# VH-VL binders against C2 domain-containing protein 3 (C2CD3), part 8

Target 1, 169 residues: C2 domain-containing protein 3 (C2CD3), of Homo sapiens (Human) (q4ac94r1171to1339)
Amino acid sequence: SSGLLDVGLRYRRSPRTAEGVLAARTVSISVQIIRACGLQAAAKALAEREPALQFSATVGVNASVTTHLSFLPQGEQRRTHPVACSFCPEFSHHVEFTCNLVTQHCSGEACFLAELLEFAEVIFAVYHENTKSASDIISIESCKEYLLGVVKVPTKELLIKRSGITGWY
Below, E stands for the ipSAE of ESMFold2; O stands for the ipSAE of OpenDDE; V2 stands for 0.75 times the mean of E and O plus 0.25 times the DockQ between their complexes.

## First folded at step 1 (VH-VL)

Design P14 (framework fv_levilimab; at its last look DockQ between E and O 0.10; V2 from the best seeds 0.00; counts 0 for: pae E 14.3 > 2, placed apart)
Fold by OpenDDE, look of step 3:
Structure P14 (fold): chain C 169 residues (1-169), chain A 122 residues (1-122), chain B 111 residues (1-111)
Amino acid sequence: as target 1 above (169 residues)
Amino acid sequence: QVQLVQSGGGLVQPGGSLRLSCAASGFTFSDYWMSWVRQAPGKGLEWVSGIYSGGSTHYGDSVKGRFTISRDNAKNTVYLQLNSLRAEDTAMYYCARLTGYSPYWGSSFDYWGQGTLVTVSS
Amino acid sequence: DIQLTQSPSSVSVSVGERVTIDCKSSQSVLYSGNTYLNWYQQKPGQAPQLLIYAASTRESGVPDRFSGSGSGTDFTLTISSLQAEDAAVYYCQQSYSTPLTFGQGTKLEIK
């Protein structure tokens, strides 16, 4: 609940031909992760439970962001490069997810992408990689990741807004 | 901040009816699925009903034909109409927000109301 | 319906110890590379709280001592170092298909 993430989502029609009814055409969802702010509050909150974060909560976190489209396989998750020692990291990260216009429900029923997007989310998770452990030698804790926050952006507006979805979340 | 505030419930006789309400705030209500989950005293959790942002509804077998879930997006409220109540319907009823998507209700309950007690007794 | 069976039903563990709770589903909850299994914590007199979704992703604000693992039909919630405030009932829950179902719960007590 602490901090904000500046992101952009865009729907791009780039029809690709494929074999089969369900994979006949694809489009791309463009995701931009621009920057975050206010990560110190999140770090401080975590530091109350994890003393190893006391230093980072003071000087800056090493932030990275994972991105997942809710109806795509987990293997499609992408991750930004880490930005070191900042509470307001600029990622300037861009990724495109290829989506089938027609997919299949668990029941076997065909579903259009528009139906998926009406209920889907883009899930962003902001992590801090702790590179300094308090009073410890080089250990697994020196590479430990901490979840600073999660942002979930509904995709339904992609069906309406030509300019896409942009803003702070 | 996200809040779900429940109202309604109480003591009712078998065969009676109640209407539960859950008022949402702190988020775009119309973008999310909502659900009701109940918990009998000293027992586990049981999913009762869910409603898509688009209005499609689903029910647990134990309440089909008796309970009705609905939503008013203008009021940011989800409802559960409980009809033909039975003793076994006695439970704490929770309103919960669903997040995520899958072709088959691939979601999680990330926010919950405070609960409303429904007691069905003669 | 998909049945979820947790084990153990109850467990008492000392602070600082590792705890594992298992959840088995009657059928796979994997679809298109996604696992639709969640974990919740419920403390006495409170509503449940989401801990883990998609089998292994921690919800925001959840301490890193909590982790989820597993795939297909076998899942595990792990608390690496138990804290006093972790005393609660834990539930697994599947969102693979309706009706949505929960495990019977695991009561975790602190010694």
Scores: ipSAE 0.000, ipTM 0.526, lowest interface PAE 13.9, mean pLDDT 86
Fold by ESMFold2, look of step 3:
Structure P14 (fold): chain C 169 residues (1-169), chain A 122 residues (1-122), chain B 111 residues (1-111)
Amino acid sequence: as target 1 above (169 residues)
Amino acid sequence: QVQLVQSGGGLVQPGGSLRLSCAASGFTFSDYWMSWVRQAPGKGLEWVSGIYSGGSTHYGDSVKGRFTISRDNAKNTVYLQLNSLRAEDTAMYYCARLTGYSPYWGSSFDYWGQGTLVTVSS
Amino acid sequence: DIQLTQSPSSVSVSVGERVTIDCKSSQSVLYSGNTYLNWYQQKPGQAPQLLIYAASTRESGVPDRFSGSGSGTDFTLTISSLQAEDAAVYYCQQSYSTPLTFGQGTKLEIK
């Protein structure tokens, strides 16, 4: 079976009371990457198709996770530090995306963040990195990473749930 | 290797319709926003339309209400339906991949199709 | 809409010389420390190609002689030692908000 990723999403309005023109326009989307588990099955399945993939079947993989919002450029993605030697890594990683709530263009149309969130996703990609392999002759070449899995979490529930979205995916 | 292969186009009279296609390969198509950009003969570039994997669509003012962008993720293909064509729609139409698409957070057109000519004349 | 104005509209320069092309945005295209301003090269009869994204980051495979700079509303593309194959039209483009817009283009010719 495939692995699971434990994450949390919530949004946080900038300043509390009153308006303050600028402060009312900004929302922070907080993404927490807590931990993963069950990566052994994903690593085994990938090893059947990727001969260069190296990991210890008894110890684990060197996992890291990238995250980005589907409506942002991929260059805005964030990455955890690798957690070595685990099939159930603990990342405890937190990132914050600051988003404008509304924009207005000269055509008279408006684009609300809520409209983007209705169909958007937070995308997590879990990678394994080959580093310090048993045979260092190949390690002279560039370090390579291998995609273990992708998790997409819809953001539409952020429009409804003030406490956010938390759980395994 | 990323490839965008376009088809469709040709000569049509004012008021007519055409459908342009752009077949993608070499990347996870469903994760990327796709766009159309056009260039009238001897003129500059004009963004026409964009669509992301979740289905949200955006249009330039000059084509809004007349053109429809769509995608078929099973076929890795993006389409542009051109209706109520006018002489000023005559242009080379390019399909392009966006590195993430957002009206707020920026994208770049990192891969382009070969272009398809649309000519609208009586 | 965000208007991008390029200058000059055309320039003719000898191989080996330095060229600068300016792009001025009617509004800031900065978000969260990143600038959403891109540069493209279009050679005759070809589709455009991405040169620079995020104002100053060179796309993979683009020669070192191309560089971008600027912030907020004022941007510059620099070609430090012009080559014959650099004859093209250059466009700046913003992806901060829809509609996405391009500058009017700068035609670069070799003397």
Scores: ipSAE 0.000, ipTM 0.480, lowest interface PAE 14.3, mean pLDDT 78
Fold by ESMFold2-Fast, scan of step 1:
Structure P14 (fold): chain C 169 residues (1-169), chain A 122 residues (1-122), chain B 111 residues (1-111)
Amino acid sequence: as target 1 above (169 residues)
Amino acid sequence: QVQLVQSGGGLVQPGGSLRLSCAASGFTFSDYWMSWVRQAPGKGLEWVSGIYSGGSTHYGDSVKGRFTISRDNAKNTVYLQLNSLRAEDTAMYYCARLTGYSPYWGSSFDYWGQGTLVTVSS
Amino acid sequence: DIQLTQSPSSVSVSVGERVTIDCKSSQSVLYSGNTYLNWYQQKPGQAPQLLIYAASTRESGVPDRFSGSGSGTDFTLTISSLQAEDAAVYYCQQSYSTPLTFGQGTKLEIK
């Protein structure tokens, strides 16, 4: 297995923050989702459990990817636009998560970001989106988003690797 | 390839002023905290000042109120304005990039400029 | 402010010998498993060069004979099998808090 997602992760300083506490103690974690590939196998496996998706497993899925930093609330999750009818969608998607280095204290002993990154993950969930339903009953009884796969990338390397993380996962 | 090229410096009388410049190339300048570190003849290294990408500034105790660090992200250049110079400010001044993943704006000085000599007459 | 004290202030050794340089911090520079202590080498007439960061991680391009160890307040730079080109002044430095500070330096001379 060569992995499902071609991604990039970088630690960046926030260039848009104002001077003062925000500029001095704010950093960004940059996440790039370049493409997914090999979704045929995932779609076929899903269609075995969800017969309604059988045709999508044959012709192509409408894939979208959510990005979640494990130490941030679900409400901070980001999502790509869906790419229609493809088993190798290209997203060319870039998002930044702005994080504070320190919470309510301004000392290094109160810094929380390094502790969070030591044990955290970036979680990518790949979905097939079916926003069209043949009937209202199907759309009521079934989720219109179908999970194709989950990719987890540890953030520990961002603590010591200057150039970030890139590759297939 | 990362380069930091310094200019400025020279001989000045006590109470005088100088402006040092450090031109950066080979990296995304606006992503990094830039610093100035000095070294008096035959002495050790002393951190002088640092500036975050957004312009927030920090100074060592001996220069606070006299020196001003600034940067121009469009020109990839960091500056150090030296005012009210004293004989004890005589030193080689280095600009350096602070990088890494630490809670304090970076973890180490991984690239250094060639140095600019500042001499204040006794 | 965090004070870093190096020992010895100077040392003279022969090529092929092992050298250790110690750095003691006035307070801990360890947080969340990360140590904010770096080592630099400065040869005569040159700018300092990064050798070790995070107490024990060797910078790219630095020879294997250089190693760093320690945690909290006590740190050591070790040079195994000393080479003639290693004659230099070595500095420890903390990036745990501002103002950033350096040790006073250890001058290493080759006999």
Scores: ipSAE 0.000, ipTM 0.462, lowest interface PAE 16.7, mean pLDDT 78
ESMFold2 (binder alone), look of step 3: mean pLDDT 91; pTM 0.942

Design P16 (framework fv_romlusevimab)
Fold by ESMFold2-Fast, scan of step 1:
Structure P16 (fold): chain C 169 residues (1-169), chain A 123 residues (1-123), chain B 108 residues (1-108)
Amino acid sequence: as target 1 above (169 residues)
Amino acid sequence: QVQLVQSGSELKKPGASVKVSCKASGYTFTSYAMNWVRQAPGQGLEWMGWINTNTGNPTYAQGFTGRFVFSLDTSVSTASLQISSLKAEDTAVYYCARGDYSLSYWGQPFDYWGQGTTVTVSS
Amino acid sequence: SYVLTQPPSVSVAPGKTARITCGGNNIGSKSVHWYQQKPGQAPVLVIYYDSDRPSGIPERFSGSNSGNTATLTISGVEAGDEADYYCQVWDSSSDHVVFGGGTKLTVL
């Protein structure tokens, strides 16, 4: 239809620890990547730019998805396991980001997580990955990834809907 | 070491059937495609198709449907080609060849080949 | 019905450079692999993805691919390089692997 990824986002408070922490100062942002769909068009566009990549309608791509919260460093990025040979891969991927309720932004002043979430995004990048099953006489110098598409989901709704955000994006 | 070992030569009469086998060793059989390539006497290489060793699904080139069947026995890492209703024009060397799909499923290079099986069809 | 055109034969003196061409409409948009076949033997991959060499293939072998022509180049040719050479592509329009007709390389 209009969406490439079937995802879910939820805002959850971290529990108290057994060591007597009386109140949690953190929140978990849960991200689910259920599946991707309609990767044929993206694969065709990629193959037109990369002559070494040829995709058959019968085989599919080796897709993986990275998740990046726009207000966190790139080093906090997460990635699904790759799903081989599919234009409609099912990831069933669940990951949690632990975020402080009060963060220090780059000017050195503290700000609330809610202020960041009002203008932030979850950025999903969908990649095709070559496989490690290269032959002993055909070497691939490094595992290479090729961008298929990018999906951005605003986090503002997490402030409004505590039950979370779900659907195709 | 990677090896593809094919069955021995066959002499058949027109109308008979033949089965050529290709036994793989030295690698994970289901991680690579198996292709079949034919070479008639004094002629060039002709791609017949491939079989997905993980799913068992064959894909045949145009002209190699009907009489030609690709199959697998994964328990012994063996791919097979069966030709029914043999004709004189089927006289050729038949090769199995491993396809490396690390970059692409199609356009894959054939990195290892079997030694070939000669099939001769005569009276 | 994509067709790859190779010269049927190429002759070269020992130590010189041989060039074997593979012509195809917009072949530069495809990935080309090259195989060497000696009499009575199975083909051996000598160049893959236009210009890469498999482990064990001498640096004398190189490849290029642009426009309508791919080329296999063998420098410092040795008697042991005598063989038939085949180019190969995958044609997306037919979903079919296509081989060139082959080139017989003769040293001297």
Scores: ipSAE 0.012, ipTM 0.552, lowest interface PAE 8.6, mean pLDDT 81

Design P2 (framework fv_sutimlimab)
Fold by ESMFold2-Fast, scan of step 1:
Structure P2 (fold): chain C 169 residues (1-169), chain A 121 residues (1-121), chain B 109 residues (1-109)
Amino acid sequence: as target 1 above (169 residues)
Amino acid sequence: EVQLVESGGGLVKPGGSLRLSCAASGFTFSDYYMSWVRQAPGKGLEWVATISSSGSYTYYLDSVKGRFTISRDNSKNTLYLQMNSLRAEDTALYYCARDRGYSSWLYFDYWGQGTLVTVSS
Amino acid sequence: QIVLTQSPATLSLSPGERATMSCTASQSVSSSYLHWYQQKPGKAPKLWIYAASSLQSGVPSRFSGSGSGTDYTLTISSLQPEDFATYYCQQYDSWPPLTFGQGTKLEIK
């Protein structure tokens, strides 16, 4: 099987006019999460580690995906809505990260964004969400998430091909 | 006013070395990617090398890799090109050029006057 | 590497005439990263048109640029004496290396 996630990445500096480019202190990194497939193996492995979790071949998992830029704090990460009962969920999810041209990587040092992108990556974490509550208000402490897999996409290709990259990872 | 002034060119024999300098003024030098672009007599423009704003990342034309080294001194607002093992094909006017904006290689908005490098037997 | 081919290599015209020159890329280039430079004899190049169609500050309105994909054009609606120069196209979409066309020399007939 070819990859776990079908994603797209695009580097965009807005606005695109001369006066706007000089004034702009930010760029946008657009991330599209189209779909995930082949979650049967990950679900089986999870069920073997957590016997209380049972996955039917006809039911699937409740999948959600988090997107994290490796040089940004974890608090800046984004999450898709969960897609219930599927081993091949379609997310059709688009997020945009607005990044300062002079930004801080996780070590606390200030760096120019282009230099960070040379060594950075977009980290996608795929989770199964299992909730067990009869409450009208479900607390986050009652909602458990289980890691199914991690996909890392290097950002250096965005420096070479500005129009973007897309494919299975 | 943005100014880029090159120096260090001259006549050198094949196998020789030269170091080019580009003195920058009128802008915050440390915020810009900088490049060297050359032009052989009567011919077109050819990109040679680029250096990031911090100096941490360098990029080279394949034919000059291992022979040329681009560097910068942000405290002196100066860009350098160390040229070793020079060949007749390296004969050209060498321009210092600024990439527009911070951490961006959008286009070259300012160019120096150029410094002539002649490699002759 | 993307090869840019400019045509014609030389264009001989008189003041008042319309000039049109082309730049063809070996692979598709985003118009946002295709630029034109003007160079006069003995002088450094000057950024003239950026992002295929945007005139640099100070460039007269008689100049225009257009195109997308692999085909780009620079047009001068009515030539003035100061317009005679060599024009180079350049792409910055696929790099390294960034590449220039070989130039179109606009000369007085």
Scores: ipSAE 0.006, ipTM 0.508, lowest interface PAE 13.9, mean pLDDT 80

Design P3 (framework fv_ficlatuzumab)
Fold by ESMFold2-Fast, scan of step 1:
Parts: C-alpha cells; sequence; structure tokens
Structure P3 (fold): chain C 169 residues (1-169), chain A 121 residues (1-121), chain B 107 residues (1-107)
C-alpha cells in the first residue's frame, strides 16, 4: 500500500533446459515496470524547484522511467516510453538485461555475477518529460526532462529467491 | 475476490483440438502469470505451461511443446489453452492457476475449479 | 526433469494425531517447494510455499520444513476436514513438477 513504482525483478538462467543451463555463459535479469502511482507529491515538489512548471489535478505529468543496474555502465540503461498527462501512469514495461556470468568490471579482474549482485541495486529514475507543451513561444526549454523521484531495489534477494522480487517501491 | 472461472466439461473426439478458457476477475489480469495444470483420473498433477498475460510470453513443459498453445485476451481478462491432436490419454481435469508474478514464489495461489476434458470416440 | 516422490501413498489417522507427509526431490530444489491440499471433487488449495511459509488463512496446525531434497508437511492435530490429497511441487527448475500425492483419511 506504499511506494512509488509497482515493479518486478527476476533472475533467470537462459536457456531453461538442463543442457542449455550447463552451456550458458549468460543469465537474464528481467525487469517489469507495471505502473507508478501517487505522483502528485513528486510533481508538487518538482514545481517548487522549477517554478515555471505548474501541475493541475486534471492534467498530471508526462512520466517515463529509466532502469539502471548499478554494476553495468550507464549506456546499458533502459527507458520506458513516456505516458502523457497522468499522476498514475501505467507503463506495462518489460525489459531484460543479458549479463555475463563472469565479467571484468571489478577492478580489471574476473568477477562473478553472483558477487556483483550481492551488493548491487536496480535503480529506477522517474522523470517528467516537458516535450509536448504548447507554450513554445513562452518556453523554448520545453524539451527538458525533470527528475520526479528515484527508487532503488537491492539485487541480493535475487540470489536467494529464485522466483524474484515484486511489489511497490 | 480473486476468481478464476472455467467451464465444467468438454467432450472431444481423438485427433481433434480443444480450446479451454479461464476467466479471471478480482485482480489486475496483466500483473500475474497464469499456469495450466492437468490431473488425469486418479493421478497426480502435471504442469503444462505458463503465460505472462502482459507480454504474451510463454514457457511450456517439453512434453506438451508443439501440442499446447497458451494465449490470453486482455480485453476480457481470459486465458486460453488450446491442445491439439487429442488422445484418450489427454482425458483429465484441466486447471488454470495464478502465480503472483515476479514474487517470492512460482507457487500457485489461486486455482480455477477445473474443466473435465473427456477424449473418446 | 526433477522427480518429486511423496510418501506414504496413503495413510489413515485418528482425530487429533500428528501427521507427517514426506516429499523428496531427485535433485536439489533449494527451498522452492509448495504444498497443496485437494479435497474430494475440489481444486487444489495452496497451504505452504517456500518450503515453510504458510499461505494467509491456513490454520496454524499446518507447517512445512525441509530444504534441498527432503521436505515435510506436518499437521499437528489432524481434524475431519483435513481429509484430502496433499501434493508437493518444486518450482526451482523447468518444468515445474509435482509429486504423485498422498491421500489422508480419518479412521
Amino acid sequence: as target 1 above (169 residues)
Amino acid sequence: QVQLVQPGAEVKKPGTSVKLSCKASGYTFTGYWMHWVRQAPGQGLEWIGEINPYSGGTNYNQKFQGRATLTVDKSTSTAYMELSSLRSEDTAVYYCARHPGYTSGWYLDYWGQGTLLTVSS
Amino acid sequence: DIVMTQSPDSLAMSLGERVTLNCKASQSVGSYVSWYQQKPGQSPKLLIYGASTRESGVPDRFSGSGSATDFTLTISSVQAEDVADYHCQQYNSYPWTFGQGTKLEIK
């Protein structure tokens, strides 16, 4: 009953056959973003930081969400399409990150994915995209994005819970 | 509140196909995976496959790969299982059952009442 | 496929007795085992998931334990309404597999 984003995370071996699992050099981390709700408070806080932005109860925000695995480069992040004019946008977004079981990201030496997941996070950043304002005469900065909030979900439970992590965050 | 409603019975001839339905209500249909499980008379439960109603993604028990097809209709919150090339050995009660998505389990928390499929000539 | 073997196949108990039902996996499934109760003519109902977590609304007399390959469902004081088939399921590896079931009857 609390939290900004309704999300799901799953650690999957790919493929799922016994033969394929033994041969696999990669795993899939599945991320599902179903919806955000309660963006009124975030929009109000944003309007206080950015006085040119005004949000009404009937208009909402143009929300999009980026997903970033903390142990991957920022260039590997994913983004939902924006949902216009809503304080409770439904994204129905599903994305997979293909991760090597052994990587060199840890200080130049081989590092097992399980070691990375023990201390890593999935970072969701929720933005308002002010790209479809009809006020191009008034504000030529209408193509900016503004941070509404950040949600961080630890990945350590993915090593313990085969079924994954789901809920409001 | 959560309900999975299935028809009571279906009778089919060998070699034909059947499409069984499972109508969900009382929750967000696209937020939860739907599974199909069958039980032959006097036998245990056998998993057929699973579908993510949001994406349409499926996973099948290899025993049913190529014969079973799982689909959903989001507009009516209904899941379907089509089973082709029916044999008398397919006579069983077919259940749909929900798991709570990417949660702490692929356990099946709500079950339909089941459809008895009888395959006989 | 992971084979789930339940024992005994059937048993009859007196009211109030402690009942233990066993489930063995052919290879390790961690703690990813659930137990279902199926009364005559009804669909299965979830009792336990994650080997030991009771589903909401399930009486305290039901408990689960075990890990890796050996799992147990215990009913601390069996009642008449507990007459049913009990099924274990592993959900660690595809395909998900169930045991053959244990039938519980009252004497």
Scores: ipSAE 0.000, ipTM 0.457, lowest interface PAE 18.3, mean pLDDT 78

